# Ledger of designs, part 98: VH-VL binders against q9umr5

Target 1, 268 residues: q9umr5
Amino acid sequence: SYKPVIVVHGLFDSSYSFRHLLEYINETHPGTVVTVLDLFDGRESLRPLWEQVQGFREAVVPIMAKAPQGVHLICYSQGGLVCRALLSVMDDHNVDSFISLSSPQMGQYGDTDYLKWLFPTSMRSNLYRICYSPWGQEFSICNYWHDPHHDDLYLNASSFLALINGERDHPNATVWRKNFLRVGHLVLIGGPDDGVITPWQSSFFGFYDANETVLEMEEQLVYLRDSFGLKTLLARGAIVRCPMAGISHTAWHSNRTLYETCIEPWLS

## First folded at step 5 (VH-VL)

Design p41 (framework fv_mavrilimumab)
Fold by ESMFold2-Fast, scan of step 5:
Structure p41 (fold): chain C 268 residues (1-268), chain A 123 residues (1-123), chain B 111 residues (1-111)
Amino acid sequence: as target 1 above (268 residues)
Amino acid sequence: QVQLVQSGAEVKKPGASVKVSCKVSGYTLTSLSIHWVRQAPGKGLEWMGGFDPRDGETVYAQRFQGRVTMTEDTSTDTAYMELSSLRSEDTAVYYCATGPYDMLTGYYKFDYWGQGTMVTVSS
Amino acid sequence: QSVLTQPPSVSGAPGQRVTISCTGSSSNIGAGYYVHWYQQLPGTAPKLLIYANSNRPSGVPDRFSGSKSGTSASLAITGLQAEDEADYYCQSYDSSLSGWVFGGGTKLTVL
């Protein structure tokens, strides 16, 4: 029978967003137990990411315990960062496929309607003043704000992303790397027409340099140093890259062609 | 404030099609999830389908698939619901209902409703 | 039959408390999908009364409250008034149907 699937939603999201994904999975893999975690919905998605990691961890433990053959994770947008941390902090996870659905794995640097809702007068050029304060780090979006023009501030102030990416040292780094490397497959999905994730290549561990030129994963220091295992996973053949054009940020979980091409093959 | 104004009552013969309009004002049509709900005389509410602007998809209830088409004209801020192969059982008041995505809950809810369009299918 | 089950009618006297149930299954309310409630006065379009299980829109009196437990939800009306006489509908999302579903409706009669 098929391994259970656990779904983790994104910013200002709920389980409702995944109704089409559940339908696709049921059509191609009937009998699959799919759990969309109904935690940190809507406004609560703004809570600090470490708080969200703790809550999601408590929810996934019993699901993983009941599935000795393993589970799959499908983690959307901000949820992909939660799943990155889950795989690092859990000594006993049994995740086979980690499917990252348009998640800003190297961070976010873009003006979006979500940002304007939260900080109406801010622009991407000045948001570093808010996000890299202690107050700003109490908001999930600021936990992965990565201003390429203030990289020193990002490295010092990011309480979440810089740590899970191994960009700043942490006493648990060795254990987090060991735990993350237990994953069977890292499936990265994203595309140029997303419209929210900026740069879109952040979903594939690419990111801006100081001139806003995108450097791909293999040119990133985190990859070259193998800080949390990307280089090792790639060498094992465990990283899958599945870019697709024509898909907007809120449509990744509801596009049938995307599902058939990028998700379905990794649900055993 | 959002207002929905629907087209007037229609009388159709069995086998014909009907196209009901829903004019939106007070908000950008492309940001609203427009749904269609019908109610036969003396009966309950029945969801027919709707458009979700977040994923760009239109979903139809299973019993109407193949007979219903929902479209939008952004130049006139008008949504349409066309139902074909009409039967006497399709006699009902047809409502458009909508709301913007609610970031506080992560859900759409039907905050605003049109006044309803009576469609009578009679021989 | 409707996917969400409501009693077809309920009645009460002015000042009393009435409760309207909405019973679903594991594919809708039991799956964690939110429940919304609508009030329909005779000859009018439905009006959103309660959203996301227990929230009131602006202008809805606190006499109206919603709750959810397991596969069911309920709407409670306290201090019943004559103008509360209407049809009440619950609504949720159903994953097995891949669509929105309404309860069959409950006619509230104020004696």
Scores: ipSAE 0.466, ipTM 0.783, lowest interface PAE 2.9, mean pLDDT 92
Fold by OpenDDE, second read of step 6:
Structure p41 (fold): chain C 268 residues (1-268), chain A 123 residues (1-123), chain B 111 residues (1-111)
Amino acid sequence: as target 1 above (268 residues)
Amino acid sequence: QVQLVQSGAEVKKPGASVKVSCKVSGYTLTSLSIHWVRQAPGKGLEWMGGFDPRDGETVYAQRFQGRVTMTEDTSTDTAYMELSSLRSEDTAVYYCATGPYDMLTGYYKFDYWGQGTMVTVSS
Amino acid sequence: QSVLTQPPSVSGAPGQRVTISCTGSSSNIGAGYYVHWYQQLPGTAPKLLIYANSNRPSGVPDRFSGSKSGTSASLAITGLQAEDEADYYCQSYDSSLSGWVFGGGTKLTVL
């Protein structure tokens, strides 16, 4: 039998968005128990990510308990960060494949139509004033806003990304690293035509330097320091990178070719 | 946690300029939006201007445009409000204020206020 | 003179209910912008009392409530107490002025 699959949605999303993915899984892996978690949907996805992590944890614990052989996680967009944090705080998770589907794993810094409705003007240039304020981290978007021009503010104010990345020292860094390393495989999916994740390489733990030059995962301090286990995972062959062009952000979970190429191989 | 401490009282003659400071503590000025509100003796509150997160710039009330300048010194975590061409009607307590911006609704509220700076304009 | 209109004064006896109105226009309250309320005790800086029409910050008693309808907002105080004697200001955003606006203020006297 196939291991159960747990799906976590993204920002302003819901379980409905994954109807095609469910069809694909049922077709290629009949009998698979797929659970799309319908938590923090729509505007509720703006709530602090740690709150979301707690909610999703409560939902996945019973599923994991019933699947002693392990489960697979498919986590889309913002959900990918939720899942990474979830795996960091859970010392007893049994996740075989963690599939990060077009997630801003190294943060977000860009003006996109997807976010501009919140900040129509000059979002990228001034969002640090909001996100890194005493109150900014009450919004999920701010939890992974990564302004390369205000690194000091990011490191000091980010209550989520900087912590799960181990970029800011905290008492749980070692334990979170240990927990995250329990994952069997980390499957990173994304692409240049996403249009939302900025830079798109963030889905592969690439990100801007101070000059907005995109550096690869292996050039990131979090990798070099192995702050949360990326270097270790890569060394053991546990990281899979699956880039794909021609896919917009809202289509990652509905593209059959993407599913067959990047997702299906890891659902066994 | 956020505290705003303003400079002391000022006495100016008509036509002069005044520059009031607002020092931020508990958090960096760079991550805050400072606004200025004044209150003439026995009168109501009047918004003068401040940073607008929606526009990403400092916005001044139309009444004060061309006469007020709001600046920041991030190295000292101090915001400034300079008002020129002072007149007797500018006699007031000037407040700096800040608060959270709601990303979803776009509202802004002033949760924290300085203690106020009395500016007296007299011949 | 103020963009938002408030009664200059209201009064009530201890334990009574009082209301303070804030009348705007289609360019501010009527445009859907939120209304905030501030309390200013004598000789002090204003304090946020109600935000986003009807929300209370931490520490504000539930005796204070806010509402909004059409182009107007209202602050209600039940169980009036002596310490409630203060000036009260409504605040909103005005699109025609591209800025924040305050009401003229209401002096509340507790008899």
Scores: ipSAE 0.422, ipTM 0.760, lowest interface PAE 1.5, mean pLDDT 94

Design p42 (framework fv_mavrilimumab)
Fold by OpenDDE, second read of step 6:
Structure p42 (fold): chain C 268 residues (1-268), chain A 123 residues (1-123), chain B 111 residues (1-111)
Amino acid sequence: as target 1 above (268 residues)
Amino acid sequence: QVQLVQSGAEVKKPGASVKVSCKVSGYTLTSLSIHWVRQAPGKGLEWMGGFDPRDGETVYAQRFQGRVTMTEDTSTDTAYMELSSLRSEDTAVYYCATGPYDFLTGYYKFDYWGQGTMVTVSS
Amino acid sequence: QSVLTQPPSVSGAPGQRVTISCTGSSSNIGAGYYVHWYQQLPGTAPKLLIYANSNRPSGVPDRFSGSKSGTSASLAITGLQAEDEADYYCQSYDSSLSGWVFGGGTKLTVL
């Protein structure tokens, strides 16, 4: 039998967004138990990510317990960060494949439609004043806002991304790294035509330097220092990079070709 | 955790300028949006201006445009409000204030206030 | 002359209910902008009392409540106590002025 699949949605999403993915899985892997977690839907997805991590943890623990052979995680957009954090804090997870579906794994620095919804006239250049304020981190988007021009503020104020990345020292860094390394495979999916994740390479742990030049994963300090295990995972062949062009952000979970190429091979 | 400490009382003559400081502690000034509100003796609160997170710039009340300048010294975590061409009607307690941006509603509120600076304009 | 209009004074006896009105226009409260309320005790800086029409910050008793309808907002205080004697100000945003605006303030006297 196939291992159970757990799906975690993104910002402003719900389980309904994954109806096509469910069809694909049922068709190609009949009998697979797929659970799309309907937590923190819609505007509730703006809640602090650590709060979301706890909520999702409570939901996945029973599922994992019933699947001693392991489970697969498919985590979309913001959900990919939630899942990475989840795997970092859980010392007993049994995740075989962690599929990060167009997630801003290395953060976000762009004027997206999501931000424009909340900040119609705001530009990314001034959001650091909001996100890195004493109250900014109560907003999920700010939890992974990564301003390359205000690295000091990011490192000091980011209560989520900087921590799970091990970019700011904290007492749980070693343990979180150990926990995250329990994953069988890290499948990174994203593409240049996403239109939301900025830069799109963030889905592959690439990101801007101080000059807004995009550096690859292997050039990132978190990789070089192996702060949360990326170097180790890569070394043991546990990282899969699956870039695909021609896919907009809201279509990653509904594209059959993408599913067959990037997702299906890891649902065993 | 955020604290705003303002400069001391000022006495000025009409036509002069006054510059009030507001030192931030607990957090860096760069991560805050400082606003200024004044209150004439026995009168109500009047918003003068401040950083608008929506626009990403300092906005002044129309009444004070051309006469007020709000600046920041990030090296000392100090915000300043300078009011020129002072007149007797400018006699007031001047407050600096800050607070969180409401991410759901898109509006600002002032949770933290300085202790106020009394500015007296008299001939 | 204030953009938002408040009664200059209200009074009540201990234990009573009092309300303070804040009347705006189509360019502020009527435009859908949220209303905040501040309490200012004698000789002190204002303190946020109600935000976004009806929300209480931590530490504010549930005796205080806010509401909004049309172009007006209202602050209600139940179980009036001596310590409630203060000035109260409503605040909102005005699109025509492109700025924040306060009410004229209301002096609350506890008899």
Scores: ipSAE 0.417, ipTM 0.761, lowest interface PAE 1.4, mean pLDDT 94
Fold by ESMFold2-Fast, scan of step 5:
Structure p42 (fold): chain C 268 residues (1-268), chain A 123 residues (1-123), chain B 111 residues (1-111)
Amino acid sequence: as target 1 above (268 residues)
Amino acid sequence: QVQLVQSGAEVKKPGASVKVSCKVSGYTLTSLSIHWVRQAPGKGLEWMGGFDPRDGETVYAQRFQGRVTMTEDTSTDTAYMELSSLRSEDTAVYYCATGPYDFLTGYYKFDYWGQGTMVTVSS
Amino acid sequence: QSVLTQPPSVSGAPGQRVTISCTGSSSNIGAGYYVHWYQQLPGTAPKLLIYANSNRPSGVPDRFSGSKSGTSASLAITGLQAEDEADYYCQSYDSSLSGWVFGGGTKLTVL
């Protein structure tokens, strides 16, 4: 008998993207109930992340209630940030493994086709002008835009990422930390050939300093201050790092070797 | 805009193989999900398989597994579908169909279709 | 046998409304996979008519609309015209088959 698995997709994505992941899980863990949440698909993935968190919260409550032994979350790309917030805002979650597939946990600072489709004349160097406005914060991608050259603007304007990372104060921070710390395992997956998540180490809580030099998780203020529990989780042995080269951004949920190496061991 | 041009009609004997081509123009072949769909005379559409560029995988429908092979030649922007061990029941129009990943829905949809290739298996 | 069930034929007079159903199961439409609709005029390749349950491609008139409920979807055509006489196919993804599936098709006759 395996714990149910809940899957949360990414930007401009849908449940369709996870058809191979479901096949792998059914092969290795037959009988697992896998629910890919079909909320905020495609264009709707651009809605503010706090709105998405509320919608996904309503969808996961009955699934978690039916699974007294716990559930696993597999959260891809932007979906990993939704899952971070779910684990913090839910007083009653029973998540065992939170598996983060190439999610920009410390934010994004990279040119992508998605940005060109939304803002065709913008480059990463000037996107802060749009994203750190009230209008820009109505788009999910701007909620985790983290320009290392304008960190003061990020800290003041980010309505989502700066708050869930504890980089800016919030009245609920203590409760969010307590809730997040209930997770059994935080499994971080990502790699240098992703091509979208920039820097790719953002998937492992590393990020650029003002000179665009990557500082790893243990050098981040959020870790050192233990703002939402990373230092406590690491000390508990609850953080798993699984980097893999040779995998592009859209292939994390459809690569069998990655599944067998990084995901399968954490599905009980 | 995307255009798909398929090879001409084929007549084959039972037991032979047929290889249908689909030349892509107006878009990068490697960014398109190319699928093959057939239609027997007077019957409905039947999906045979396709390639998804996001994961680099080719998937075949179960009833064609072992008889069908789908390949792409990026140097000529041409997709191919080869069907072996032909039977009279394989007489059909074979279509290539494609579309780029649709950001608005998070899905592929078959926006563009080739003109079709009639394959007749007889005698 | 098709895994998506459509009525084999539907008919109507000019100006009337017709509806074509597409009945699936828990492994396709019921699993949340989107439904697309295609129109096939005699002797031509299919044309995308409705995508992702209810969206119209550019150039498709608003007389055509799609909806989805539970394990089923429907295509509605209002203000029926002679040019609408064609075969109509629904399509979805099926997780148990790991592939795309089409309905059996519906021949629309304009009387």
Scores: ipSAE 0.190, ipTM 0.708, lowest interface PAE 5.3, mean pLDDT 91

Design p43 (framework fv_mavrilimumab)
Fold by ESMFold2-Fast, scan of step 5:
Structure p43 (fold): chain C 268 residues (1-268), chain A 123 residues (1-123), chain B 111 residues (1-111)
Amino acid sequence: as target 1 above (268 residues)
Amino acid sequence: QVQLVQSGAEVKKPGASVKVSCKVSGYTLTSLSIHWVRQAPGKGLEWMGGFDPRDGETVYAQRFQGRVTMTEDTSTDTAYMELSSLRSEDTAVYYCATGPYDLWTGYYKFDYWGQGTMVTVSS
Amino acid sequence: QSVLTQPPSVSGAPGQRVTISCTGSSSNIGAGYYVHWYQQLPGTAPKLLIYANSNRPSGVPDRFSGSKSGTSASLAITGLQAEDEADYYCQSYDSSLSGWVFGGGTKLTVL
């Protein structure tokens, strides 16, 4: 039988968005138990990411316990960051494939409709004033706001992303790294036509330098220092990169070609 | 509700060893990070070491390396701190302190404290 | 000397505001490690007063607040009461020592 699949949604999202993904999985892997977690839906997705990690952990523990052969995670957009933290804080996860669908793994720096809804008068250049405040860090989107022109503020103020990426030291970093390294495969998916994740290479651990030139994963300090295990995973052959053009942010979970190319091969 | 109850006061001669106990109730001992903190009369708090249940590691402060041993007995829900080669400057109140792992931020904090054990090293 | 530096004493009159500083370095507070504050009344064990920079445990009055900036943290006490007379300690983690560190303590006298 196939390993169970757990799905974690993104910002302003719900389980309903994944109905096509479930259809694809059932078609290619009939009998797979797929659980889309109905937690932190809609506006609740704005709750601080550490709060979301706690809630999602409570939901995944019984699913993982019932699957001694392991489980797969499919985590979309902001949900990919939740899953990054889950794999680090869980001492006993048994995740085989962690499939990250267009998630801002190195952070976000771009003007989007989501930001304009929340902060109508802000621009990406001045959002650091809100996000790097204690009040701003109570919103999930600010937990992974990464302004490349104020990297020192990001490193000091980010209560979530800078910590899970090992960009700022933490007493539990060694345990988080050890836990994360138990993952079987890290499957990274994203593309240039996403339109929301900025830079889109953030989905592959690339990000802007101070001149807004994108540096790839292998040029990042988090990789070079192996802060949470990326270099070790890559050396182990456990990182899969699957970029695809022509897919907008809301279509990653509903594109059949994307599923067949990037997701299906990693479901066992 | 977590409760920590420590063993009674001790008087020791220089060069002796002391073993202080901390009985835990109201929570699973193996899920708690037990730490030891001392305070010399009229002085501040000094962290000696602690156990992290998530990685099974016990870490000792550099000053106490080689002199301190921290252990746990799951069958009696009791944590122990043994300090050897006692000197007069080891005269202090010794506290056990603990808290569960805060999953929201991935850290430990000392939510609960024992009443303290006075260890006097003299003569 | 303490890795985290606090003033040895601070004083205020009932109803006044006082602040207690906790100065660290790049290996502790400056590295982003959380600052916790403990209150120790005479003859008692320390009690957690503020955790993770600015959060209050249940039962701690909102007169007590914490903040962190750069390599330092501060504990603010407003509306001072006689019962606040105690020793206050900050605590953080230090990566260079691979362990927890406390400030030297600050004795608050309510005049």
Scores: ipSAE 0.006, ipTM 0.389, lowest interface PAE 15.7, mean pLDDT 88

Design p44 (framework fv_mavrilimumab)
Fold by ESMFold2-Fast, scan of step 5:
Structure p44 (fold): chain C 268 residues (1-268), chain A 123 residues (1-123), chain B 111 residues (1-111)
Amino acid sequence: as target 1 above (268 residues)
Amino acid sequence: QVQLVQSGAEVKKPGASVKVSCKVSGYTLTSLSIHWVRQAPGKGLEWMGGFDPRDGETVYAQRFQGRVTMTEDTSTDTAYMELSSLRSEDTAVYYCATGPYDLFTGYYKFDYWGQGTMVTVSS
Amino acid sequence: QSVLTQPPSVSGAPGQRVTISCTGSSSNIGAGYYVHWYQQLPGTAPKLLIYANSNRPSGVPDRFSGSKSGTSASLAITGLQAEDEADYYCQSYDSSLSGWVFGGGTKLTVL
């Protein structure tokens, strides 16, 4: 029957957010074992992303071991970055579909209510001063803060995103690339009305240049160098792009049309 | 401080309908998830349904689907629960319960409860 | 019966520790959904006692604690006092029912 589904939540989020998603899966794929991981919820979602990766890794290992036919990952927002790292650090993952729901895969450069709460006096143009410090890198949001006007600082200070994207060298880069390439399908979902992920094309590996002009995935250095396997996956036909307008950031996991169009086809 | 004040006790005949109100004060109604929970005499709590403003959806427990309707009037900060085709088994205290969506915690919890409305169904 | 199973009663003497279990399944607690606990004193509305498995609201004494493991959750009360005599309910979300579910309730008697 259907492969198990593992769900990873986002920033200031919890398993409760996915109740509609679970209803949709039960309707279209009855009998699917869905595990929504109840780790790093609420304030704990601010913990460094490598700490979260370690905790989620421990939780997914037994689930993957029990499913020799494979599993699917559905990873929302910040959770999509956790899943990116899981696929890289696990030598033995058996993930078929990795479904990324509006995740800032190339990083975030935009003012949100979360950032205003955490850094109320900071503008996005000044947040690099905090995020690219050792103290700032102890917060998950700063681990994927990508200021296009301070690329040198991002490359030198990012303890997470620059490494998993292969933008800065790491001793494990070759193994991480090999592990990531084992994924069956990389399903990228996002849209212009998200309102939180900035630029929204970050969900599709597009990002701002120094003039805040969005360059799409195929124009990114990480793609051109094939740093962690995007070019290889695209050539293999393993990357699916599913943009949808009219969906706000908190609605990706609760929109039926989106589920039927972008998620359902990849839950074998 | 959030306060929920419910309408007074009701006595209804079998087959009638009852509409219980829940007046919200101390917080914006549109920022709250209003849920309805009942408790028959000497029995446990039973969730009937609720509105989640985060999703914009009203969800009803399957046992009540087709005879319960939950609505909100944002102009008066009042939530309503109407239960139709009343049976003697519907005799219970009906509570409204709510909590704000806290971006810090990432979910709803029932922080605040109304005082309860006793609905008695008798012939 | 309730979807979440609680013992119908538990008792203890003042100063003792009692534990109330809440047993669910793969569609609720086992699926990773949070467990909340409510205290209901006789003749009153329920009051949130523990939320998100182990967190205490402001004003709840630290002698109340919650934990979750697998498909089950537990509420522990240490230093038991007469004022703790009440009904205790666990709550979680159930994906197969698409809604919130409560345990059957546990009556705590302080002897």
Scores: ipSAE 0.000, ipTM 0.446, lowest interface PAE 13.0, mean pLDDT 87

